# Designs tried in a protein design chat: VH-VL binders against Histidine kinase CKI1 (CKI1). Part 9

Target 1, 134 residues: Histidine kinase CKI1 (CKI1), of Arabidopsis thaliana (Mouse-ear cress) (o22267r987to1120)
Amino acid sequence: RVLVVDDNFISRKVATGKLKKMGVSEVEQCDSGKEALRLVTEGLTQREEQGSVDKLPFDYIFMDCQMPEMDGYEATREIRKVEKSYGVRTPIIAVSGHDPGSEEARETIQAGMDAFLDKSLNQLANVIREIESK

## First folded at step 18 (VH-VL; from s2 with heavy chain K59S)

Design ad1
Fold by OpenDDE, fold request of step 19:
Structure ad1 (fold): chain C 134 residues (1-134), chain A 122 residues (1-122), chain B 112 residues (1-112)
Amino acid sequence: as target 1 above (134 residues)
Amino acid sequence: QVQLVQSGAEVKKPGASVKVSCKASGYTFTDYYMHWVRQAPGQGLEWMGYINPSGGSTSYHQNFKDRVTMTRDTSISTAYMELSRLRSDDTAVYYCAREGYTGEYYVAFDIWGQGTTVTVSS
Amino acid sequence: DIVMSQSPSSLSASVGDRVTITCKSSQSVLYSSDNKNYLAWYQQKPGKSPKLLIYWASTRESGVPDRFSGSGSGTDFTLTISSLQPEDFATYYCQQWYDYYTFGQGTKLEIK
C-alpha cells in the first residue's frame, strides 16, 4: 500500500498508473501535505489500536515537493516527527520537476526524504530497487 | 462480456435520498476507478466524482461534495452512489463508468452502465 | 475547472459527408511529463449510454471504425468522420481528464 501526494491531479493519476503497473495492489492519493500528514497519523493510531506492529500504514509515500500551503518538505518533516513517536519510518520518495542534482534535490534529503524522482517517473523502478537494497 | 449493470429507475420526493448501484462483471473490479456521471433531460454529461480501486479514496465534484457518497463492495463487485437532499434539478440519468487502464495509464471512460433514471418530483 | 467548448453545438449532414467537430479547452490538456493529450471523444445515441471513441486525442478505442479520427494538441482538438454512415447520427462529446474530468457541451449530428 502506497500513498501518492501531489496537488497536481494528472501527476497523481500518472503515478498511480505506473505504480499499478509495477504490481502495487493499493494506491491511495491525496492532494496536500496536510492531508498526507493526517492520513499517516490516522494510520499509525489505528495500527496501535489494532496491534499491527509489523505493518505500516503505507509502504511508500510519493511526495510532491512543491505544493501550496504545505510543501513536500514541510509535510515530510511533520510526518517524521509523528513517526518518531511511534518508532517507525516510512520511505518517502520526493517527486519533482527538477534535476536530481539540483538544489531542490539536496533539500529533499535535508527534509528527511529517502529518494528523489523526476516527474516523468521513468526511474521509478530503479528508485524502488535502491530503497529496498538499503 | 465486460459490463456494468445499474439498478432500476427511481422516483423520489424532494429532500429524500437515492442510492444507485452498479454491478461490474467480466473484469477485475479492484483494478479500476469507478466514476459517476449524470445527464439531465436534454442536457450534457456532468461528472460527479469517482471512487478509487481500493475504495479508500473518493473525489467528488465541488457541486456534490456535501450531498454525494460513493462506495464500493468488492465482495460483490458493486459500486454505489448515494445522493441526499434531492431536489427537482437532480432529475437525470445517472451513469456509472469505468475509467480505462492501458496497463500503465488510466484513460477516459471505456465502459458505461446502462444508466439509472432518477426523477425528483413533489 | 477546465472548460471544454465544442463547435458547432449542432450540425446537419448527409450520408457520405465528411464531418468535423471542434473541441477547445480553456487550459492545455497536454502533460509535459509524458507529452500526451488527456482528451477523449464519446458518441451517444438517444436513450443510450455514451461510447468511447477516441482517447489520447487521436487513439481509437478498440472496435471503433477507422472513419473516426481525432487530432489536435494542447487546447485545440478535432474529431473527424471521413464518410458519414447512417449509424453515426448522434451526439458527440469531448472530455478532458487532465485536471479532474469535464465534458464539452456536446455536438448533435443530425441527418440533413
Scores: ipSAE 0.878, ipTM 0.950, lowest interface PAE 0.5, mean pLDDT 94
Fold by ESMFold2, fold request of step 19:
Structure ad1 (fold): chain C 134 residues (1-134), chain A 122 residues (1-122), chain B 112 residues (1-112)
Amino acid sequence: as target 1 above (134 residues)
Amino acid sequence: QVQLVQSGAEVKKPGASVKVSCKASGYTFTDYYMHWVRQAPGQGLEWMGYINPSGGSTSYHQNFKDRVTMTRDTSISTAYMELSRLRSDDTAVYYCAREGYTGEYYVAFDIWGQGTTVTVSS
Amino acid sequence: DIVMSQSPSSLSASVGDRVTITCKSSQSVLYSSDNKNYLAWYQQKPGKSPKLLIYWASTRESGVPDRFSGSGSGTDFTLTISSLQPEDFATYYCQQWYDYYTFGQGTKLEIK
């Protein structure tokens, strides 16, 4: 199960199509960092009520870095805070329209993101493969 | 042969609800988004929303979000659109439409149902 | 919503004519990350459901005659019928799917 977070509709739709090509059957989309945080938090709460606290609501989160109000870095920090109380960690992949500069790369790591992916998504399969090898 | 077959015409009174069905055949139902589009007599096309039959997630246009419910039954490859609290200006032909998929990209609406006429009159 | 404005609203032409229909969007529908225009054209004959003609502004759907072509980028798009046939009497709609989905108001093509 994958979550795609981006305030831009076409960005979410394009990512979903490429994920479907890779065999992902369930791709959920949301348009803000706040909604992403809500979905993760509710998913963890629901799993706890069902006695499945070790299961993640999503196997991967693709988080756009630049969003209004709560950007991807802030959303990731908040998600990590919530996950800490459940003892879990969802793979969160930073998505940006530009290659990261050194400051952007630092902020990705500091926010707790696990990988970086350009919005062209040409390296989507490679990034997932690398994450799964860890 | 890919096709979408919709339920028959409906006549409703204001305040009632209507539920239109759209049965898919000739393709894997859960692999493609299903959209609903309506067309009032003599008017253009108006997008209402979509459902992803895989998982059942929906997205509704703001104008319909408080009155429309889109669902599906994957066991019979059928999508449904229910519009509640009908008004006379909801009189229209309602189409289901499949969003195309190239194997990588979602594209436009490549397959349309025949349309379902819903008439709302007192 | 991205507003799609078509011009003209109606048009009369003769068999064999070259016809152009324009569509303008209130915002760009070009996605810079893949350089594609998320713009489609549909044909709707009287009493029938719409039929997809063109997507990504210029890609013909399978089975669509090559007399139909699309062009343009960003906010300005054109559907061209290079040699009008009697069966091309219809209303034509543009549609964007860059930001959800909206249709133009339609262009009714009447064949003289």
Scores: ipSAE 0.744, ipTM 0.886, lowest interface PAE 0.8, mean pLDDT 91
Fold by OpenDDE, fold request of step 19:
Structure ad1 (fold): chain C 134 residues (1-134), chain A 122 residues (1-122), chain B 112 residues (1-112)
Amino acid sequence: as target 1 above (134 residues)
Amino acid sequence: QVQLVQSGAEVKKPGASVKVSCKASGYTFTDYYMHWVRQAPGQGLEWMGYINPSGGSTSYHQNFKDRVTMTRDTSISTAYMELSRLRSDDTAVYYCAREGYTGEYYVAFDIWGQGTTVTVSS
Amino acid sequence: DIVMSQSPSSLSASVGDRVTITCKSSQSVLYSSDNKNYLAWYQQKPGKSPKLLIYWASTRESGVPDRFSGSGSGTDFTLTISSLQPEDFATYYCQQWYDYYTFGQGTKLEIK
């Protein structure tokens, strides 16, 4: 189960299609960092109540870096704060229109994101393989 | 054969609610978005909203967000659309429609139900 | 919301005629990341459900005759029927799914 966070409608839909192609069974979507934080928090709360300590609410989060009100960096920082209280960490992949070698890519790591992916999603499979190998 | 089969015609009073069903067959139900589109008599097509493949997310047009609820039952490959607080201008044919999938991209509405006529009158 | 505007709203033609219907979007439906136009055309006959004809502005749906073609990019699109057949008299709709979903008002193609 993965979460796609992007304020742009077609970006979310394209990402979803690509993830389905890769064999992801469940793709959830939201259009803001605030909503992403809410979904993660609720998921973790339910996880604790149900005693499902071996399962995360989402296996991966694809986070748009540029969103109104709460950008991907801030959303990630807030998610990490919540996750710390539960002793868990969900892989968060930054999705951006910028080059993976750009300064923005470094900022994503500093914000607590685990990987960087351009909006074309061409390297999606490689990024997932890299994360799973760690 | 890929097809969507909808429930029968409904006649309702103003203020009531209606729930239309859409049963899917011939494909993997949980891989596709399900949309609802209505058409008033002699008018064009109006998108109402969708429910995502897993059923965990919905998106409604702002004109309906306070009155419409879309759900799906995976066990019987059936999608539902409930519209509450009905009024006369809700009289229309309601369609369920599958959003197509090319194997990588979701594209347009490739499969449609036969439509369900909902009449709202005093 | 992206507004879809078709022209004309109605037209009369004869069997064998070349017919052209236009659709304009209030915003571009071309996605820069994949260079695809998120525009579709549908055919609807009286008392029947809509039928998908064209998607991505110019790709014919399976089973759609070659006489149907779509063209255009960005905000201006065209559906063309090269040689009108008796079964082609119907109402046609354009649709975008770039930013949620909206339909044109429809173009009714009637027999002259």
Scores: ipSAE 0.874, ipTM 0.949, lowest interface PAE 0.5, mean pLDDT 94
Fold by ESMFold2, look of step 18:
Structure ad1 (fold): chain C 134 residues (1-134), chain A 122 residues (1-122), chain B 112 residues (1-112)
Amino acid sequence: as target 1 above (134 residues)
Amino acid sequence: QVQLVQSGAEVKKPGASVKVSCKASGYTFTDYYMHWVRQAPGQGLEWMGYINPSGGSTSYHQNFKDRVTMTRDTSISTAYMELSRLRSDDTAVYYCAREGYTGEYYVAFDIWGQGTTVTVSS
Amino acid sequence: DIVMSQSPSSLSASVGDRVTITCKSSQSVLYSSDNKNYLAWYQQKPGKSPKLLIYWASTRESGVPDRFSGSGSGTDFTLTISSLQPEDFATYYCQQWYDYYTFGQGTKLEIK
């Protein structure tokens, strides 16, 4: 179960195609940080009410850093606040179309993102393997 | 043999609904997005929306959001498009079309159904 | 929506002629992250479903004769048919899938 968050349609579609190549069967997309927060929050609430053993609505979230209104860093911060109440942590991977400067690298860490991925997605498998080894 | 076979022609009155089916064969139905495209007589192609048969999520063009519902039944590899509150300008051929997948990228519409003529007349 | 404008709307040509059809998008359909143009061309013969000819602006679909070629980038695209054949009588559509899906209005090609 993977969530791809990006306000750009083709970015979401390209990411979905590459995730499908890796064998991810369920890729959900949304176009804003606000919608990502809503999906995570509702998923956590629903699973708690139903007593589900699978407490995470998503195994991974690929979060575009630059989005209007609520950007990826803000969305991640809000998701982390909600997750604290449930004692869970979803792997959240920052996605950007340009090389990060030292300030952007610092922002990903401070927002609570777990990894960084260029929009070329060439390192997608490596990033997932690294997260799963922890 | 990869194939999309649609239900037969329909004649409807204004205000009615129509439900067109699209049966897929020769490939894994849930692996490919299914689109609906219509073509009014003598006019061009108009994209209506898609469904992801895996999970059933949909996206509709603004022009159809209030009136269209796209569904699927994975047990019989069939997609459906229902258009409600029909008007005379909904008279068209309605196509289902599969979005291609290269094993890494989604690409254009590589397989099309034969089309279903829907005529709306009083 | 990204508007796709085709030119000409209709044309006539003789067997053996070279024909070009243009398609212009209201916004770029070049995705900078993979450097691909999300632009396709379809052929539709009377009474039949559309058939994919070209995708990514210049990639020919399997089974499409090599007299069909696509070129262009960004907002300006061309479908070229070299040495027209009688079976090329059809209407041709461009389509973008950079931001959802939009078709051009079509170009009707009549063979003299």
Scores: ipSAE 0.748, ipTM 0.891, lowest interface PAE 0.8, mean pLDDT 91
Fold by ESMFold2, fold request of step 19:
Structure ad1 (fold): chain C 134 residues (1-134), chain A 122 residues (1-122), chain B 112 residues (1-112)
Amino acid sequence: as target 1 above (134 residues)
Amino acid sequence: QVQLVQSGAEVKKPGASVKVSCKASGYTFTDYYMHWVRQAPGQGLEWMGYINPSGGSTSYHQNFKDRVTMTRDTSISTAYMELSRLRSDDTAVYYCAREGYTGEYYVAFDIWGQGTTVTVSS
Amino acid sequence: DIVMSQSPSSLSASVGDRVTITCKSSQSVLYSSDNKNYLAWYQQKPGKSPKLLIYWASTRESGVPDRFSGSGSGTDFTLTISSLQPEDFATYYCQQWYDYYTFGQGTKLEIK
């Protein structure tokens, strides 16, 4: 189960198509950091009610870094706070259309993101493989 | 053969609701987005929204979001569109349409239902 | 919404003519990350459902005759019918799917 978070419609749709090509059967999309936080929080609450608190609502989150109001770094920080109460950690992959400068690399690490992926998605399979091999 | 077969024509009064069905056959229903598009008499095409049958998630055009509900029943490969609080300018032909998928990219609407005429008359 | 404007609203032409129909979008529908134009063309005959002709501005759908072609990029697009046939009498619509989904208002093609 994968969540794609991006305020840009075509970016979400192209990512979904490429994930489906890789065999991901369930791709969910949302258009804001606030909605991403809500979906994760509700997913954890629902699993707690079902007695499955150790299960993740999503196997991966692809989080666009630049979004209005709550950007991808802030959304990730908030998700990590919620996850700590449940003792879980979802792989969160930063997605950006710009080269990561030193400041952006620091923000990715500081926010608690697990990997970086250029918006071209050329390294999509490689990034997934590296996360799964750990 | 791939096809979408819609429910029959309906005549409704203002204030009522209508639920149009769209039954898919000849392909895996849950693999493709389903869209709803309407066409008022003598007018062009107006996109209303879509449902992803795989998880049931929806997206509605702002003009319809407070009156439309799109659902599906995967056990019978059928999508539904319900439009409530009907008014005379909702008189139109309502189409379901499948969004194509190349194996990597989503593309345009490659399969259309035959259309369902909904007439809203005082 | 991205507004799609077609020109002309209607036209008449003779069998064998070359016909062009223009579609303009209010914003670019070219996605820079893949360099694809998210623009399609449909044909609709009276009393019938629309039929997909072209997607990605210039890619012909399977089974569509070679006389139909699409061109353009960004905001300006053209559908060309190179040798008009009697069965091409229809209304033609462009559609973008760069930012959700919007159709042009249509171009009615009348054949003498």
Scores: ipSAE 0.740, ipTM 0.884, lowest interface PAE 0.8, mean pLDDT 91

Design ad1
Fold by OpenDDE, look of step 18:
Structure ad1 (fold): chain C 134 residues (1-134), chain A 122 residues (1-122), chain B 112 residues (1-112)
Amino acid sequence: as target 1 above (134 residues)
Amino acid sequence: QVQLVQSGAEVKKPGASVKVSCKASGYTFTDYYMHWVRQAPGQGLEWMGYINPSGGSTSYHQNFKDRVTMTRDTSISTAYMELSRLRSDDTAVYYCAREGYTGEYYVAFDIWGQGTTVTVSS
Amino acid sequence: DIVMSQSPSSLSASVGDRVTITCKSSQSVLYSSDNKNYLAWYQQKPGKSPKLLIYWASTRESGVPDRFSGSGSGTDFTLTISSLQPEDFATYYCQQWYDYYTFGQGTKLEIK
């Protein structure tokens, strides 16, 4: 189960389609960092209540870096704060229109994201493999 | 055969609610978005919203967000659209429509239900 | 919301005629990341559900006759019926799914 966070409709849909192609059975979407934070928080709360605190509400989060109100970096930081209280960490992959070697990529790491992917998602499989290898 | 079969015609009073069902067959129900589109008499097509394949996410058109609820029952491959606080201008044929999937991209609405006529009158 | 505008709203034609319907979007429906136009065309006959004809602006849906073709990119699109057949008299709609979903107002193709 993965979460796609992107304020752009077509970006969300394209990402969702590609993830489905990769064999992801459940892809959830939201259009803001705030909503992503809510979904993660609710998921963790629910799992705590159920006694399944070791299970992540999402296996991966694909986070658009540039979003209005709350960008991907801020969303990630907030998610990490919440996750810390539960002792869990969801892999968060930054999705951006910038190059992987850009300053944004460095900011991604500082924000607590685990990987960087450009909007084309061409390296999606490689990024997943890299995360899984850690 | 891939098809969507909708529930029968409804006649409602203003202020009431209507729930239309859409049963899918011939394909993996949980792989596709389900959309609802309505068409008032003699008018064009109006997109109302969708529910994602898992049923965990919905997106409603602004015109309906406060009155419409879309759900799925995967056990019977059925999608539902409930419209509340009905008014006369809700009189229309309501369609469920599957959003196609090419194996990588979601594309247009490739399968449609036969439509459900909902009449709202005093 | 992206507004889809079709022209004409209605037209009369004869069997064998070449017919063109135009659809204009208020915003581009071309996605730069995949260079695809998120534009579709539908046919609807009276009392029937819409039928998908074209997607990606120019790709025919399976089973759609060759006489139907779609063209255009960005904001301007055209549906063409090269030689109108009796069964082609219907209402045609364009639709974008680039930013949520919006239909054109429809073009009614009537027999002359």
Scores: ipSAE 0.863, ipTM 0.941, lowest interface PAE 0.5, mean pLDDT 94

